# VH-VL binders against Vitellogenin-1 (vit-1): the designs that were tried, part 7

Target 1, 170 residues: Vitellogenin-1 (vit-1), of Caenorhabditis elegans (p55155r1310to1479)
Amino acid sequence: SVCKVQKNQIRTFDDVLYNTPLTTCYSLIAKDCSEEPTFAVLSKKTEKNSEEMIIKVIRGEQEIVAQLQNEEIRVKVDGKKILSEDYSAHQIERLGESDIVIELPEGEVRFDGYTIKTQLPSYSRKNQLCGLCGNNDDESTNEFYTSDNTETKDIEEFHRSYLLKNEECE

## First folded at step 1 (VH-VL)

Design k01 (framework fv_ficlatuzumab)
Fold by ESMFold2-Fast, scan of step 1:
Structure k01 (fold): chain C 170 residues (1-170), chain A 121 residues (1-121), chain B 107 residues (1-107)
Amino acid sequence: as target 1 above (170 residues)
Amino acid sequence: QVQLVQPGAEVKKPGTSVKLSCKASGYTFTSYYMHWVRQAPGQGLEWIGEINPSGGSTNYNQKFQGRATLTVDKSTSTAYMELSSLRSEDTAVYYCARDKYSSGWPRFDYWGQGTLLTVSS
Amino acid sequence: DIVMTQSPDSLAMSLGERVTLNCKASQSVSNYVSWYQQKPGQSPKLLIYGASTRESGVPDRFSGSGSATDFTLTISSVQAEDVADYHCQQYYSTPYTFGQGTKLEIK
């Protein structure tokens, strides 16, 4: 299953498409919400009216942040900038000047500064995934579950429940 | 200044319910998540759950799912935690705490003074 | 659930000594660890977040370090006002969990 975030739209793992622009605060895109979380994917916009994003991937013992800078993807691991020659040592693959793949324990995240694609096996984390990408339960439904596992049809409420903010983000 | 004001104490019998309050002031109430944490005598801190005051969405520790209910009253900037089916093991100080998020890091930056709940026959 | 274990349970120090408090997570929590100070009869106070970032207004004698599973809070020169219980917390995943606390006393 694939979840795609692009152009103020999210297509969930269960193939539900909805409109929700990200903000300059991180939103939880996808996370292993099981008792032993193995990853989390977060993203935010670089600027309020931009479609350009910054991605943060938490994978086991590492925090990976990637963003587009000077038409090239720049990567930080645990706060430290790494060179492209070191990407492979961190299970990151460069597919072009501005396109990378970050390996997850059971899947991958592909990012180019404007599109996030998170791919997980359909059997993975069924009903244990949370975030804007949905729960990957193989149900194509227009019903969304907030961060407290309550059902909602209000996209703004759904997004707000996964917005990691404490103050107004510009 | 940011303040989270809680009542000092509550005494309840086993099997009853309690609704604890947390009155916020000094900041925009709807811009910060509110957490509830308890501390039993001589024990560590235990997270109960969180609420987003803007939309009312909640997340609970599975241990308290179905027994704890978090709500807010935006007009009075007050958060509430209702705990049902009380047991003697629920005797603890109950704190509310504000969640601040910056540079990708959530943290509990301000805490109420706590309400001592005693559950005793 | 992630279990946070602190050591030692209690510690008695002389004024001006360097103090190190340890916190171990049962699984990797990356850098999603905060430290809190709790004085007798008071609520917890945030000292450190993100494993190593000091909260505004916290004295620079307090510092945090560590990643993955092993974390340390250091007080470079302990003062009388530092008598308290110190708690570590992970916020990598819900439920957020705290260590049992380390009690710091002055000799």
Scores: ipSAE 0.000, ipTM 0.478, lowest interface PAE 16.7, mean pLDDT 83

Design k02 (framework fv_ficlatuzumab)
Fold by ESMFold2-Fast, scan of step 1:
Structure k02 (fold): chain C 170 residues (1-170), chain A 122 residues (1-122), chain B 107 residues (1-107)
Amino acid sequence: as target 1 above (170 residues)
Amino acid sequence: QVQLVQPGAEVKKPGTSVKLSCKASGYTFTNYYMHWVRQAPGQGLEWIGEINPSGGRTNYNQKFQGRATLTVDKSTSTAYMELSSLRSEDTAVYYCARGPYYDSSAYHFDYWGQGTLLTVSS
Amino acid sequence: DIVMTQSPDSLAMSLGERVTLNCKASQSVGNYVSWYQQKPGQSPKLLIYWASTRESGVPDRFSGSGSATDFTLTISSVQAEDVADYHCQQYYSYPYTFGQGTKLEIK
């Protein structure tokens, strides 16, 4: 199961494609919404009117933030900048100057500054997911579930429900 | 079930400080904001501020900024509100309340503590 | 600060009657309004958020409507257990503000 975020569009784990531009506030892209969450993936735009993104991956008690700086991916772990030679110690792999893979407990996140690809096992029995990538239930519908598990047909309402509201958003 | 447990009544003298606790259980403490709201006897509700337990980020009602300090102890799933320079007008029931983290509903409060009555008198 | 004004201050209704409670914001707050029920001696309980969305577990006789500056909480058939103070709140901008409350009593 794969969810892609790029060009102000999201393709969910259930292969639903919709348009929703990210803001300069973090939006919850995908999260393990079980009783004991194991990961969360969040993203925001670097600037209004930019397609360039920043991602934040929470993995257990560890926070990983990555973004492009001078055309190269730069990574922070728990607030500290790390060099590419330290990536493997944090279960991060560099595939090129601008491409990284961050390992999740089950699955991975690939990021190049403009595209986020979150991949989870198709047969995981622990796939109780929430966020803009959907719930991974193998059903495609015109209805979405907000962060409080309310059905909606309004994409703007759906996105707003997963937006970190305590930041000023552009 | 989700529970927010607050202590029994407190009596303080004017000019002193108080630190009120709110013990959370039944959910992942770092996944929700914690809000503090007070209610003076016979009056309406007044929002004091909020804290994100994950990062410690706070936002205050400017009326209380400088006097109120919100903190958390993640190891015990406990939120705290310290209020300094107490006045008789601070006599009120103080509630903690949970708010969602990742949506526009982060500002609504789905679970509330039972409240702590603070009486400020000499 | 955004001022929330509720009306009436209090009302007494007969069982089974339709109850309408009003809340007015001093400036537009979009749909960012919640309603809380506070029974005597208890903490507030969320009823409605985002102007019209009913919280899980809240009876369907409670409904919210309105947008911008004018909001309404309706109880379609009031029951004895509905005796309480009702508070509206805006969460459009800081600081979040509440109305003064409406007290509902049974005749």
Scores: ipSAE 0.000, ipTM 0.466, lowest interface PAE 14.6, mean pLDDT 83

Design k03 (framework fv_ficlatuzumab)
Fold by ESMFold2-Fast, scan of step 1:
Structure k03 (fold): chain C 170 residues (1-170), chain A 121 residues (1-121), chain B 107 residues (1-107)
Amino acid sequence: as target 1 above (170 residues)
Amino acid sequence: QVQLVQPGAEVKKPGTSVKLSCKASGYTFTTYYMHWVRQAPGQGLEWIGEINPSSGSTNYNQKFQGRATLTVDKSTSTAYMELSSLRSEDTAVYYCARERTVVTPKYFDYWGQGTLLTVSS
Amino acid sequence: DIVMTQSPDSLAMSLGERVTLNCKASQSVLNYVSWYQQKPGQSPKLLIYAASTRESGVPDRFSGSGSATDFTLTISSVQAEDVADYHCQQYHSTPYTFGQGTKLEIK
């Protein structure tokens, strides 16, 4: 299954397409919401009216942040900038000048500064996923569950439930 | 059904530019990268570049950077490749090809039929 | 740039024979290699990606193997419809590069 985020649109793991503008605050895109979470993917816009994004991947206890700087992808691991020669040691691969892949425990995330693609195996963590990418349960009607596991038809309520708390958002 | 439709042929004079089209149908145009690849008669395949139709972001083979320009028209689901300062050596079949929307790997799952560009006086 | 070299340049096989096509990268590309079949007058068609994963709809007689620098496409029992040029491609690093192709013919 694949979830894709670009500009103001998200295509969920269950192939539901909807419009929801990201903000300058991190939104939870996809997360293992089981009792022992193994990963989370978050993203935000660089600026209010920008199409450019910053991605944050939490993998176990490791934090990876990636974004474009001068049209090149730049990566930080646990707050420290790393060079491309060190990417493989952190299970990160650069495919092109501005395109990287970050390995997850089961699956991977691809990022180019403007598009996020998150791939998970079929039936992996079925009904245990949460975030804007949906719950990957092979049922499109269940895509809009808030962070409190309440179903909603209000996209703004859905998105707000996955924003980081106490941050100013534009 | 996924289709990438390209014109059959184009003839241009040396020194001019050409803008080749690739019209996509059967899928959401903005969710798949589009690549351009050429093949000179009797030769192998050569990658020109890629475009993300959602953002307009491009990556080029350095050999073509400065001469090739990739663009898209979202309203018509059409990708374009413009090649300038044409030489006889640019005579080739030009393909557009779609990258499947899985994070890794970048492979081309559907190809257009190709446009034969002939550059001659 | 990563150079992809295929061997042999061409080969002729009898129906039902096992055929092996080779592709070497000038440096490691991990498993980021795809194989394409191109029949005369047609566009390339994806056969294999990620070195060994067969694309949906591709017959089971086609298989891929290899990693790092050495890759192989195998056709377990060649059929008349397999007459084509076969191209390997690395997509590990830009520019993405293709081998020169191997032409497969039937005797």
Scores: ipSAE 0.000, ipTM 0.464, lowest interface PAE 15.1, mean pLDDT 83

Design k04 (framework fv_ficlatuzumab)
Fold by ESMFold2-Fast, scan of step 1:
Structure k04 (fold): chain C 170 residues (1-170), chain A 121 residues (1-121), chain B 107 residues (1-107)
Amino acid sequence: as target 1 above (170 residues)
Amino acid sequence: QVQLVQPGAEVKKPGTSVKLSCKASGYTFTRYYMHWVRQAPGQGLEWIGEINPSGGTTNYNQKFQGRATLTVDKSTSTAYMELSSLRSEDTAVYYCARSGIQLWSHKFDYWGQGTLLTVSS
Amino acid sequence: DIVMTQSPDSLAMSLGERVTLNCKASQSVSTYVSWYQQKPGQSPKLLIYGASTRESGVPDRFSGSGSATDFTLTISSVQAEDVADYHCQQYYTTPYTFGQGTKLEIK
């Protein structure tokens, strides 16, 4: 199943399309919300009114941040910039000048600065996934669950429940 | 082509119950809410309730809570509304209508042709 | 419950005239308002949703505007086939409520 984030829209793992602009604060896109989380994918806008994004992937104890800089993807691992020749050592692959794939324990994240594609197997922890990409339950119900596991039809409420507000959001 | 098919008419006596049907075709039944709306002769539209066919979750207008029951049969893509303790003022055309589940998609984009329920002695 | 109030109750227009129908919500419904056309003996037909978005297949002469509490449906050049009752609806919060309707007639 694939979740796609681009142009202020999210297409969930269960193939539901909805509009929700990201902010300059990180939003939780997809996470293993089991009792032993293995990964989380977060994203924010580089600037208010920009479609350009920054992603943060937490994989075990490792933090990977990627964003466009001078039309090229730049990657930091645990706060330190790495060169493209070192990407493979961190289970990161460069597909093009501005296109990378980050390996997850079960799946991958593809990012080009404007689009995030998170691919997970449909059988993978589907009842314990959370975030704006939905729960990957193959149900296709269009029902969304907040971070408190409460069902909602309000996209603004849904998005707010997954915002990480460590500074002012625009 | 999306279609919602309802029977044309039902006649019932006061104090009885009725179960109206709405057969859906032309789309994935479990991806949309089904709503029930009535219209008394010469009057406006009144929302009765909604059901999510996938999970069977329902939400009712308080005016009909306890009297209306919404159900679905996924094998036949059919939605049902049962209305109990019928009164003469329940005489109305009863429509089913489809919407998306999320707030941004909750427009009622397709409607059945309606069933005229007449409640008389 | 949110009360939707439409005005006028009825309107008689000449062919080709611009028609304006109003709908007021008792409290803010953001832009979550739909407009429906209902011809005699027929089910309602969605014209506008999200206050201003025209549903696919609806003629260009129909347009919607408004936000918060005040909403308008405009028919830029009324045609004979536009004779109908027009209903506004808020779908911001349950119970979803409709206005009482505006009847459009041709002189």
Scores: ipSAE 0.000, ipTM 0.479, lowest interface PAE 17.0, mean pLDDT 85

Design k05 (framework fv_ficlatuzumab)
Fold by ESMFold2-Fast, scan of step 1:
Structure k05 (fold): chain C 170 residues (1-170), chain A 122 residues (1-122), chain B 107 residues (1-107)
Amino acid sequence: as target 1 above (170 residues)
Amino acid sequence: QVQLVQPGAEVKKPGTSVKLSCKASGYTFTDYYMHWVRQAPGQGLEWIGEINPRGGSTNYNQKFQGRATLTVDKSTSTAYMELSSLRSEDTAVYYCARDYGSGSYRKYFDYWGQGTLLTVSS
Amino acid sequence: DIVMTQSPDSLAMSLGERVTLNCKASQSVSSYVSWYQQKPGQSPKLLIYYASTRESGVPDRFSGSGSATDFTLTISSVQAEDVADYHCQQYYSSPYTFGQGTKLEIK
């Protein structure tokens, strides 16, 4: 079960492909929407017309932010910049010059500054995934569930429900 | 060696249906989307739709909505396009084409079948 | 639907000349444009994807450029085997649409 986000396109965990314009506001890509959430993955563009992304991973009480800076991945944990020598202490692995893997409780997020790949197991329990990556229910349909669990076929409505708008973003 | 093999030609009468095949080999069938594109004589290319062989999800050009149906048979690595209510204007070469679908910079249609010439004539 | 318009409809060039083919989108498609070469009686062949990335095995003389609405395919020194129809395509949003094609001939 892999969800891929790149170039304003999302391939969901159930392998549905759609286009949605990502913005400079964070969008909720994938989240454990159970009673006791264990993770959330969010992303935004660095600038309106850029394909360059920033990711934010919330894992338990930790906030991890990663983005390209001078063609190298830079990582912050809880608002503080960390160096590559400290990545392993935070369950982060560098696979190449600008390619990192962030471990989740059940899965991982791989990021290279442009593409976000979230890999999660199939959920056999009644806990639902939510976010733009879909619910990972092994059904490939053109129907989506908004953040208030309302079914829609309108991609703009779907995306808007997972957009974290504030005054600093567009 | 990636290959997409299609029949050379089909002849059908107006009002009937046709089911065209595209047999894939040389790669993992379920890792790539399959698209269908047609080209009428002397005309440009026209996208019909796409299917994800893994999940079976489809997306159609609205112009073909309700007339075209895309399916796959994973056991034989074969994609199908059924086109119903055939008209003379459906006379065209029909191609299947593979969508790379992976990597940071996605490719569209890196491999094409040879095409099937569908002739709709009374 | 996004309309792709190619210009010119046809070109006749001398061997070794620089060829420029244009493709215009009716709305922004970012960099999500591919170029295909189609020789008579053959299926299309991918030349360029993501506006400017050359496909493996495609000669260096082929290059792509552009973004948003205006895209160009350039052949730096045209060869006899380049006689073909050239098609641009946007894959920014469905339905994915192609231009009408530009026919390249040698004088």
Scores: ipSAE 0.000, ipTM 0.476, lowest interface PAE 16.6, mean pLDDT 83

Design k06 (framework fv_ficlatuzumab)
Fold by ESMFold2-Fast, scan of step 1:
Formats: C-alpha cells, structure tokens, sequence
Structure k06 (fold): chain C 170 residues (1-170), chain A 122 residues (1-122), chain B 107 residues (1-107)
C-alpha cells in the first residue's frame, strides 16, 4: 500500500483522499507507532505558499533530510551533506536529478521535492502505523485517529494532532 | 597538503566577462564541494555559489543567478567561476573554498584559496 | 535569506584581556555557525565550526558558544597575533551568509 502527499492533499494507505495543507512546521506523515518505533516520515513546506516540501526520515537513530535546491535534490544524513556517490552507503537511491528513494526497514519513501510516496506492507493490526497517512489496516474508512489515539472526523483536528512543536507555523 | 591555487589579479573593463580559476591539489577533488566567495574592499564576505565536482551540480546565491557560472575540469582538478556583465561593484577579492561533507562534523570552509583580486575599471 | 549581524564593528583591547565577539542570526541556524580569522592581505582561516568545536591547530584560548540565534567567540587572553577581522557564518541553509565582521585591535 502507498500513501501519497502532494498539492496540499493526502491519499492514505487505505485510499482515503483528503485535503490538508502542510505548514512550515513539520507534520508527521507516517510512523511506526509500536512500542519500539523503527521509522518516522515527516514533512513541511519550504515556505507558506509553496507546494515544495522538505522531507525528514528518521530510520532507527539516523536522520535523513532532503529538499530541492536549484532543481536538484540535496540530502543530509545526521546533519552532514552527502554527495550522490555516497547515497547507496545510506540506503538511498537516486532515480534522476531530482528523484530519490529512501529505504525503510519494511518499505520505502520516494521523494522529488513536490511529491512524497511512502510504500509499506499492509499491516493487519490496527494502530501499528500512525500519522497523516493513516493506520494502514486495509480498511477504507472515514475515521481518523489523532496522535493521542482518539477518533475524529475533523480533518483540522487530525492534522493539528500530528503537527510538531506547534510554534510559529505558516 | 591541501592547496587551492588562484591567480593573484585580473583587470577587466565594465561589460566584459571574466573566468577565474582555482586549482586543487592534495585531496580527492570529486569528494568535496567547491564554493566561491567574494570580498569587496573594506567589506564582509559574500557567498556566490557552490559546485559538486562529482556530478557538476551547482547552487547559486540568487543575487548572482544568471551572471555567475561555476564549472569544473576533473582532469586537472580545477574549478572555475565565470562572471558576466561586469560592473565596478564587482571589484573584489574572489576566493574558492572547500567544503567537507564526509567528516564526522559538517563544516563549510576548511581550506581557502589565496584569492584573486578582480578590478573592474574603465 | 538569513541575516548574520556581528557586534561590535570594532574593539580595541589590552594584551591579556578577555575578548567577547557577538554574532546574531535573524532566524534559528541550530549550531551551524563557523568563525573565521582574517589578517590583512590574507584569506580567512577557520577557527570554530559547529558553534563550539575548535579547528585543529587553533589555540585553546579561542572558544565558541551559542545556539539557535545567538553566538559568541571568546578569546580568553588576547595576544598581539590575534589582531584581525573575525567573521561569523551560518551554514544551516543556502545562501550561506556571513556577518559584516568585527575588527580586533590592540590598545
């Protein structure tokens, strides 16, 4: 199953499509919300009225940040810029000048600066995944679960629950 | 020993173009970004742009976008900055500087060239 | 663009005095700040990176501190060879930007 984020719109792992603009603060897109998380995918807009995004992938103890600069993806691993020749050493693949794939423990994230595609296997357990991409429980429903695991049908409440730091966000 | 060698001076007329060189030695050229920075007389430092010698990808300060062009010649380990439509305000010392992306600590400019003084006058 | 502002523009100190130079970013740059020393007619030389890490070969009288928006470079006991311009730089995001510099002189 695939979750897609682009154009202020999210298509969840369970194929629910909804509109929610990202802000200049990181929002949690998808995360292993088990007792010992193995990954998290976060994203924010580069500026208030842009559709261009910055992605942050946390994989174990490693932090990967990627964004477009001058029409090319730039990647940092643990705060350190890396050249494309080193991408494979960090389980990152370059598919074009502005397109990368970041490996997850079970799945991958594809990013081109404007679109995030997170591909994960279907989970049979409810609440194994959390974030704006939903719980990937193979059920298409209109019920969203917030970061404190309460059910809501209010998309703004849902998004706000996954907005990090909730400070000066635009 | 790491060295970045630049010519001492260039004199150009307004409206012309200049191509400045920076010859690197003492390290693996393609493993480090090369940056260009200028300093007008009595002024601070101003970043022009960067280039990855590995892939040739560039990133420019928007102020210089369209006027500055960064290139490399991997066979001679030489970086170049071409600046077009020169004005008297472009009179400055132009430095190349190396950035280490593979160190345990990321920092931008560990080695600098000696600089080329570009004088733009009629 | 992130604006880096240094203060003071210049200062004159007596030999052996403690010197503090300030650098302020217009927005958070975490700890991605470097300090450079530039003597007349010479290229800048890296002193401090990561806000507080001293470059190899730099005397231990030089130290850096700060985070987010406020950074300082301290010289615990100024020596005659420390006469120079000092520049701070953020390298958190492009375009990389520098402060205007602080000139250090001896009285």
Amino acid sequence: as target 1 above (170 residues)
Amino acid sequence: QVQLVQPGAEVKKPGTSVKLSCKASGYTFSSYYMHWVRQAPGQGLEWIGEISPSGGSTNYNQKFQGRATLTVDKSTSTAYMELSSLRSEDTAVYYCAREDYYGSEDYPFDYWGQGTLLTVSS
Amino acid sequence: DIVMTQSPDSLAMSLGERVTLNCKASQSVDNYVSWYQQKPGQSPKLLIYGASTRESGVPDRFSGSGSATDFTLTISSVQAEDVADYHCQQYDSTPYTFGQGTKLEIK
Scores: ipSAE 0.000, ipTM 0.478, lowest interface PAE 15.4, mean pLDDT 83

Design k07 (framework fv_ficlatuzumab)
Fold by ESMFold2-Fast, scan of step 1:
Parts: sequence; C-alpha cells; structure tokens
Structure k07 (fold): chain C 170 residues (1-170), chain A 119 residues (1-119), chain B 107 residues (1-107)
Amino acid sequence: as target 1 above (170 residues)
Amino acid sequence: QVQLVQPGAEVKKPGTSVKLSCKASGYIFTSYYMHWVRQAPGQGLEWIGEINPYGGSTNYNQKFQGRATLTVDKSTSTAYMELSSLRSEDTAVYYCARAHRSTYYFDSWGQGTLLTVSS
Amino acid sequence: DIVMTQSPDSLAMSLGERVTLNCKASQSVRNYVSWYQQKPGQSPKLLIYWASTRESGVPDRFSGSGSATDFTLTISSVQAEDVADYHCQQYYNTPYTFGQGTKLEIK
C-alpha cells in the first residue's frame, strides 16, 4: 500500500485521491494510532506559497527531519545534522541520485523535498493507521476519519483534525 | 539564458509511435520538473504529464496514461515524450515547459513540435 | 478534474482601453493560478503566477487578481503588441488544467 503526498494532492493507502494543501504547520500524514505507536510521519510547507516540503519522521523515540538546502537533502536526527556517510547508521538510505528512504518499523518513507511516498506492507495496520493517508482499510469511500476517529466527508474538517498548529505557522 | 529546444515538426502514420525531444540549457536541469503540454489546432492547452529529472518520477494526466511515456537523459539535459498508438486526433503542437520543483508554474516553454498524424 | 472556464471567448478593444479577462475554476484552487500570453505562431509566455504576482520582465500594465474560484487578468492600457490568446491555468492539483483561452484583438 502506498500513500503519495505531492502538490496539494494526497493519494491515500486505499487509493482515494483528494486535494488538500499543506500549510506551514505540520500535518500528520500517517501514524500508527494503536495503543503503542511505533511511527508517525508529518510534513509541512517551507513557505506559504511554495510546494517544497519538510518531512518529520518519528520512529520509536527518534525524530528525523529532512528538507532541501540548495536542492540537496539535509537530514537531522534528534536535532543534530548528520552527513550522508552516517545515513545508513540511522536506517536512512540515499536512493538513486538524491532521494532518501527512511525505514519504518513496517515499511518506508521516500522523500525528495517535494514528494512523500509512504509504503507499508499489505499486512499493515488496518484500522490502526490514522492521518491524511487514511486508515488503510481496503475500502475506497468518500468518508474520512478524523483524529478523534469520527467520520466526515468534509476534506477541510479532515485535514484540520490532523493539523498541529502553533504561533509561528498558518 | 534558459532555452528549451524542440524539433520543428514530425509526421507519423496512424498506429505508430513518436518520441519527441526537448533539450534544456541555461539552468540546473534537475531543479525543475519538465512538463509536456499539447495544443490541437484551434484548441486550448492540454497537460499530458510531468517528470522530475532529479529522480525520474513521473505523473500523467489519466487521459494519456498508458500511451505517453516521459523520460530524461541527465547527461545531455534532454527530456523525451513518447506517444504510442497515434491517431489523427493526436495532431497538435507539443510543448515542453519547465516548472521549479517548489512552485510548479511554467516559467519557460519550448517552441513546440508540430506533430501531424496523417492517414 | 478541475475545470477552468474563461470568458469572453474573444474580445476586440481600442488602443489605450482597459481590458479585463475572466477565469473561473470549478472548485477552489486558492491562489494557484497562472496566466499565459500566446501570440500567433509562438509558445505561451508566463505573465502572472500565484494569482497576482507578475513575472519578471512583464510590463506593469498587466495585473492579476482573484482567489479561490474567480480570477481576473487586467491590462490597464492595451497596446498593439498585446494581441494574443490568453490562457489561465490552475496548478493546485494534477491534472493541471487550462481554460479554453480568450482571444484579444485590437480594433
């Protein structure tokens, strides 16, 4: 199952395509919403009128942040910048020329600064996933589940429920 | 400055395929998506698809999915669009256009290649 | 797909007149609209992006406005070299879509 986030558009794990622009606040893209969360993927825009993204991956107790700096990927682990030679030590791989792949407990996230692809295996956590990528329940419907697990057909309500607001974002 | 150079014209028979080129210069090739847009005679502009030269990832207009194939050659800064199973309705001017990866509007266009598909 | 509809289809103006071209999106595209000028036999040229930001080198008589679903391109004092087709485009969501174009002629 793959969820793709690119250009104000999200294709969920269940292959539902919808429009929702990311903001300069972090939005929860995908998360293990079980009683013992193992990962979360968040993203935000670098600027209000740009589609360049910053990705934050929480994997166990580690926080990985990646973004572009002059068209090159820059990675921080737990707030510390790491060099590409250290990527493999943190289960991060530079794929091809410039994409990075961050391993999840059950899957991976591929990021190039503009596209996020979150891939989970077919036996993945159905009905335990939450976020803008959907719950991976193998049903393509126009109903979405908010952060408090209620159904909505309102995309703005759906996105808002997964938006982490603070005083410095909008 | 920025240049996107395309051949002037191509003539093909129905049922064949065509591979159109777009040679870029004057900028960092991998910093910009390359888009393909066509314009049939007397018609508006129609988006075919895009390719990210950085990783090679593509995204297509569903209407062209399965018929159009976008590729790049980074060593020559050249983008290609192959269109298969040609019909007379594919007669159009085909443009390449670049868009920066962070903003996505088309700030530079090739001169276009006139593809004529004749019976 | 998001449908972009331009009006009018064609317009004939006298030199020096203010001209306004309209573009409507079938759903909100926020400010992700660009305008392109296409002169006969030429490629489209970017005029406006982000609904209202003028591209570098574009004369200041061109301006864009609008948001969400309704957008306008204005030429404050039309000149002979402005004869062209004008296309609006949304880049909010793929597939990117264009309006059918408005043809501007000078009387």
Scores: ipSAE 0.005, ipTM 0.551, lowest interface PAE 13.3, mean pLDDT 86

Design k08 (framework fv_ficlatuzumab)
Fold by ESMFold2-Fast, scan of step 1:
Structure k08 (fold): chain C 170 residues (1-170), chain A 123 residues (1-123), chain B 107 residues (1-107)
Amino acid sequence: as target 1 above (170 residues)
Amino acid sequence: QVQLVQPGAEVKKPGTSVKLSCKASGYTFTSHYMHWVRQAPGQGLEWIGEINPSGGYTNYNQKFQGRATLTVDKSTSTAYMELSSLRSEDTAVYYCARVKDTAMGRYNYFDYWGQGTLLTVSS
Amino acid sequence: DIVMTQSPDSLAMSLGERVTLNCKASQDVSNYVSWYQQKPGQSPKLLIYSASTRESGVPDRFSGSGSATDFTLTISSVQAEDVADYHCQQHYSTPYTFGQGTKLEIK
């Protein structure tokens, strides 16, 4: 099961497509919302009117941030820039000059600066997976669960519930 | 039982730094965000910042950006808040508080609070 | 920053009376408001989250309502153990902000 984020659109794990532009604030894309979270995927735009994104993956004890710089992917682990030679040590694979795959405990995230593809097992139960990518419960409906576990059909309300907003971002 | 244990009091001189601890027990430490909130005598509550104990992600109230540093020690299930360049206005009770839910974003409701550490900054 | 303003600053009620505490946000915070009870010498305790959802273990006499900018905490029948300061909080946008508190006393 795959969730895709690109061009101000999100296609959820349950194959629901909706329009919601990301902001310059991080949004929670997908997260293990169990009692022992193993990962979280967050993303934001580089600039208000850009389709270019920055991705942040929290995996166990590590924070991985990736973005394009001069048409090449730049990766930081725990705030420090990592050379491509070090990627394998951090379970990151470079597929091309601007393409990487970050391994998750169960699945992977592929990123190229403009598209995020998160692949996770479809056996996840409702409320075990949360975020803008949905709950991966094999039920395709136009209903979403906010961060406070409330069902809504209001996409703006849904998105706002997963925003990490502060004074420096919009 | 879920508990967040903090020292009762600290006394510091202006211009120094303090590192306050919050030892968690009774739950999986890395599954809940930890926040720090202070309360000056006779005043309301003021949010300082948050940390994800799993990934180390932090977010700060801009008023404290550069002065406050949040860290965790996963091996001891302990969260820390270091506050530098102390002034008398920093005199307050400092609380650690965990987020009720494991979800990020706006699940910032605090279901368990430490008992608080009274920090007194005095010459 | 979003400013949260509570009213009244203090209130004295008789046992069994209905109490309404108010909280106003300086801008739209949707339903991202929680309420805390703080008894003398104790840390705050969560009562209500998402404007109207009661935390597990909290007595039915406590209820929350409101949206956008205006929120209320209601105690349907005040008991002696309800003597405390009550704080509202928004978590719509960082920095997360609290109201100044309302002190509830029993006559």
Scores: ipSAE 0.013, ipTM 0.486, lowest interface PAE 8.7, mean pLDDT 84

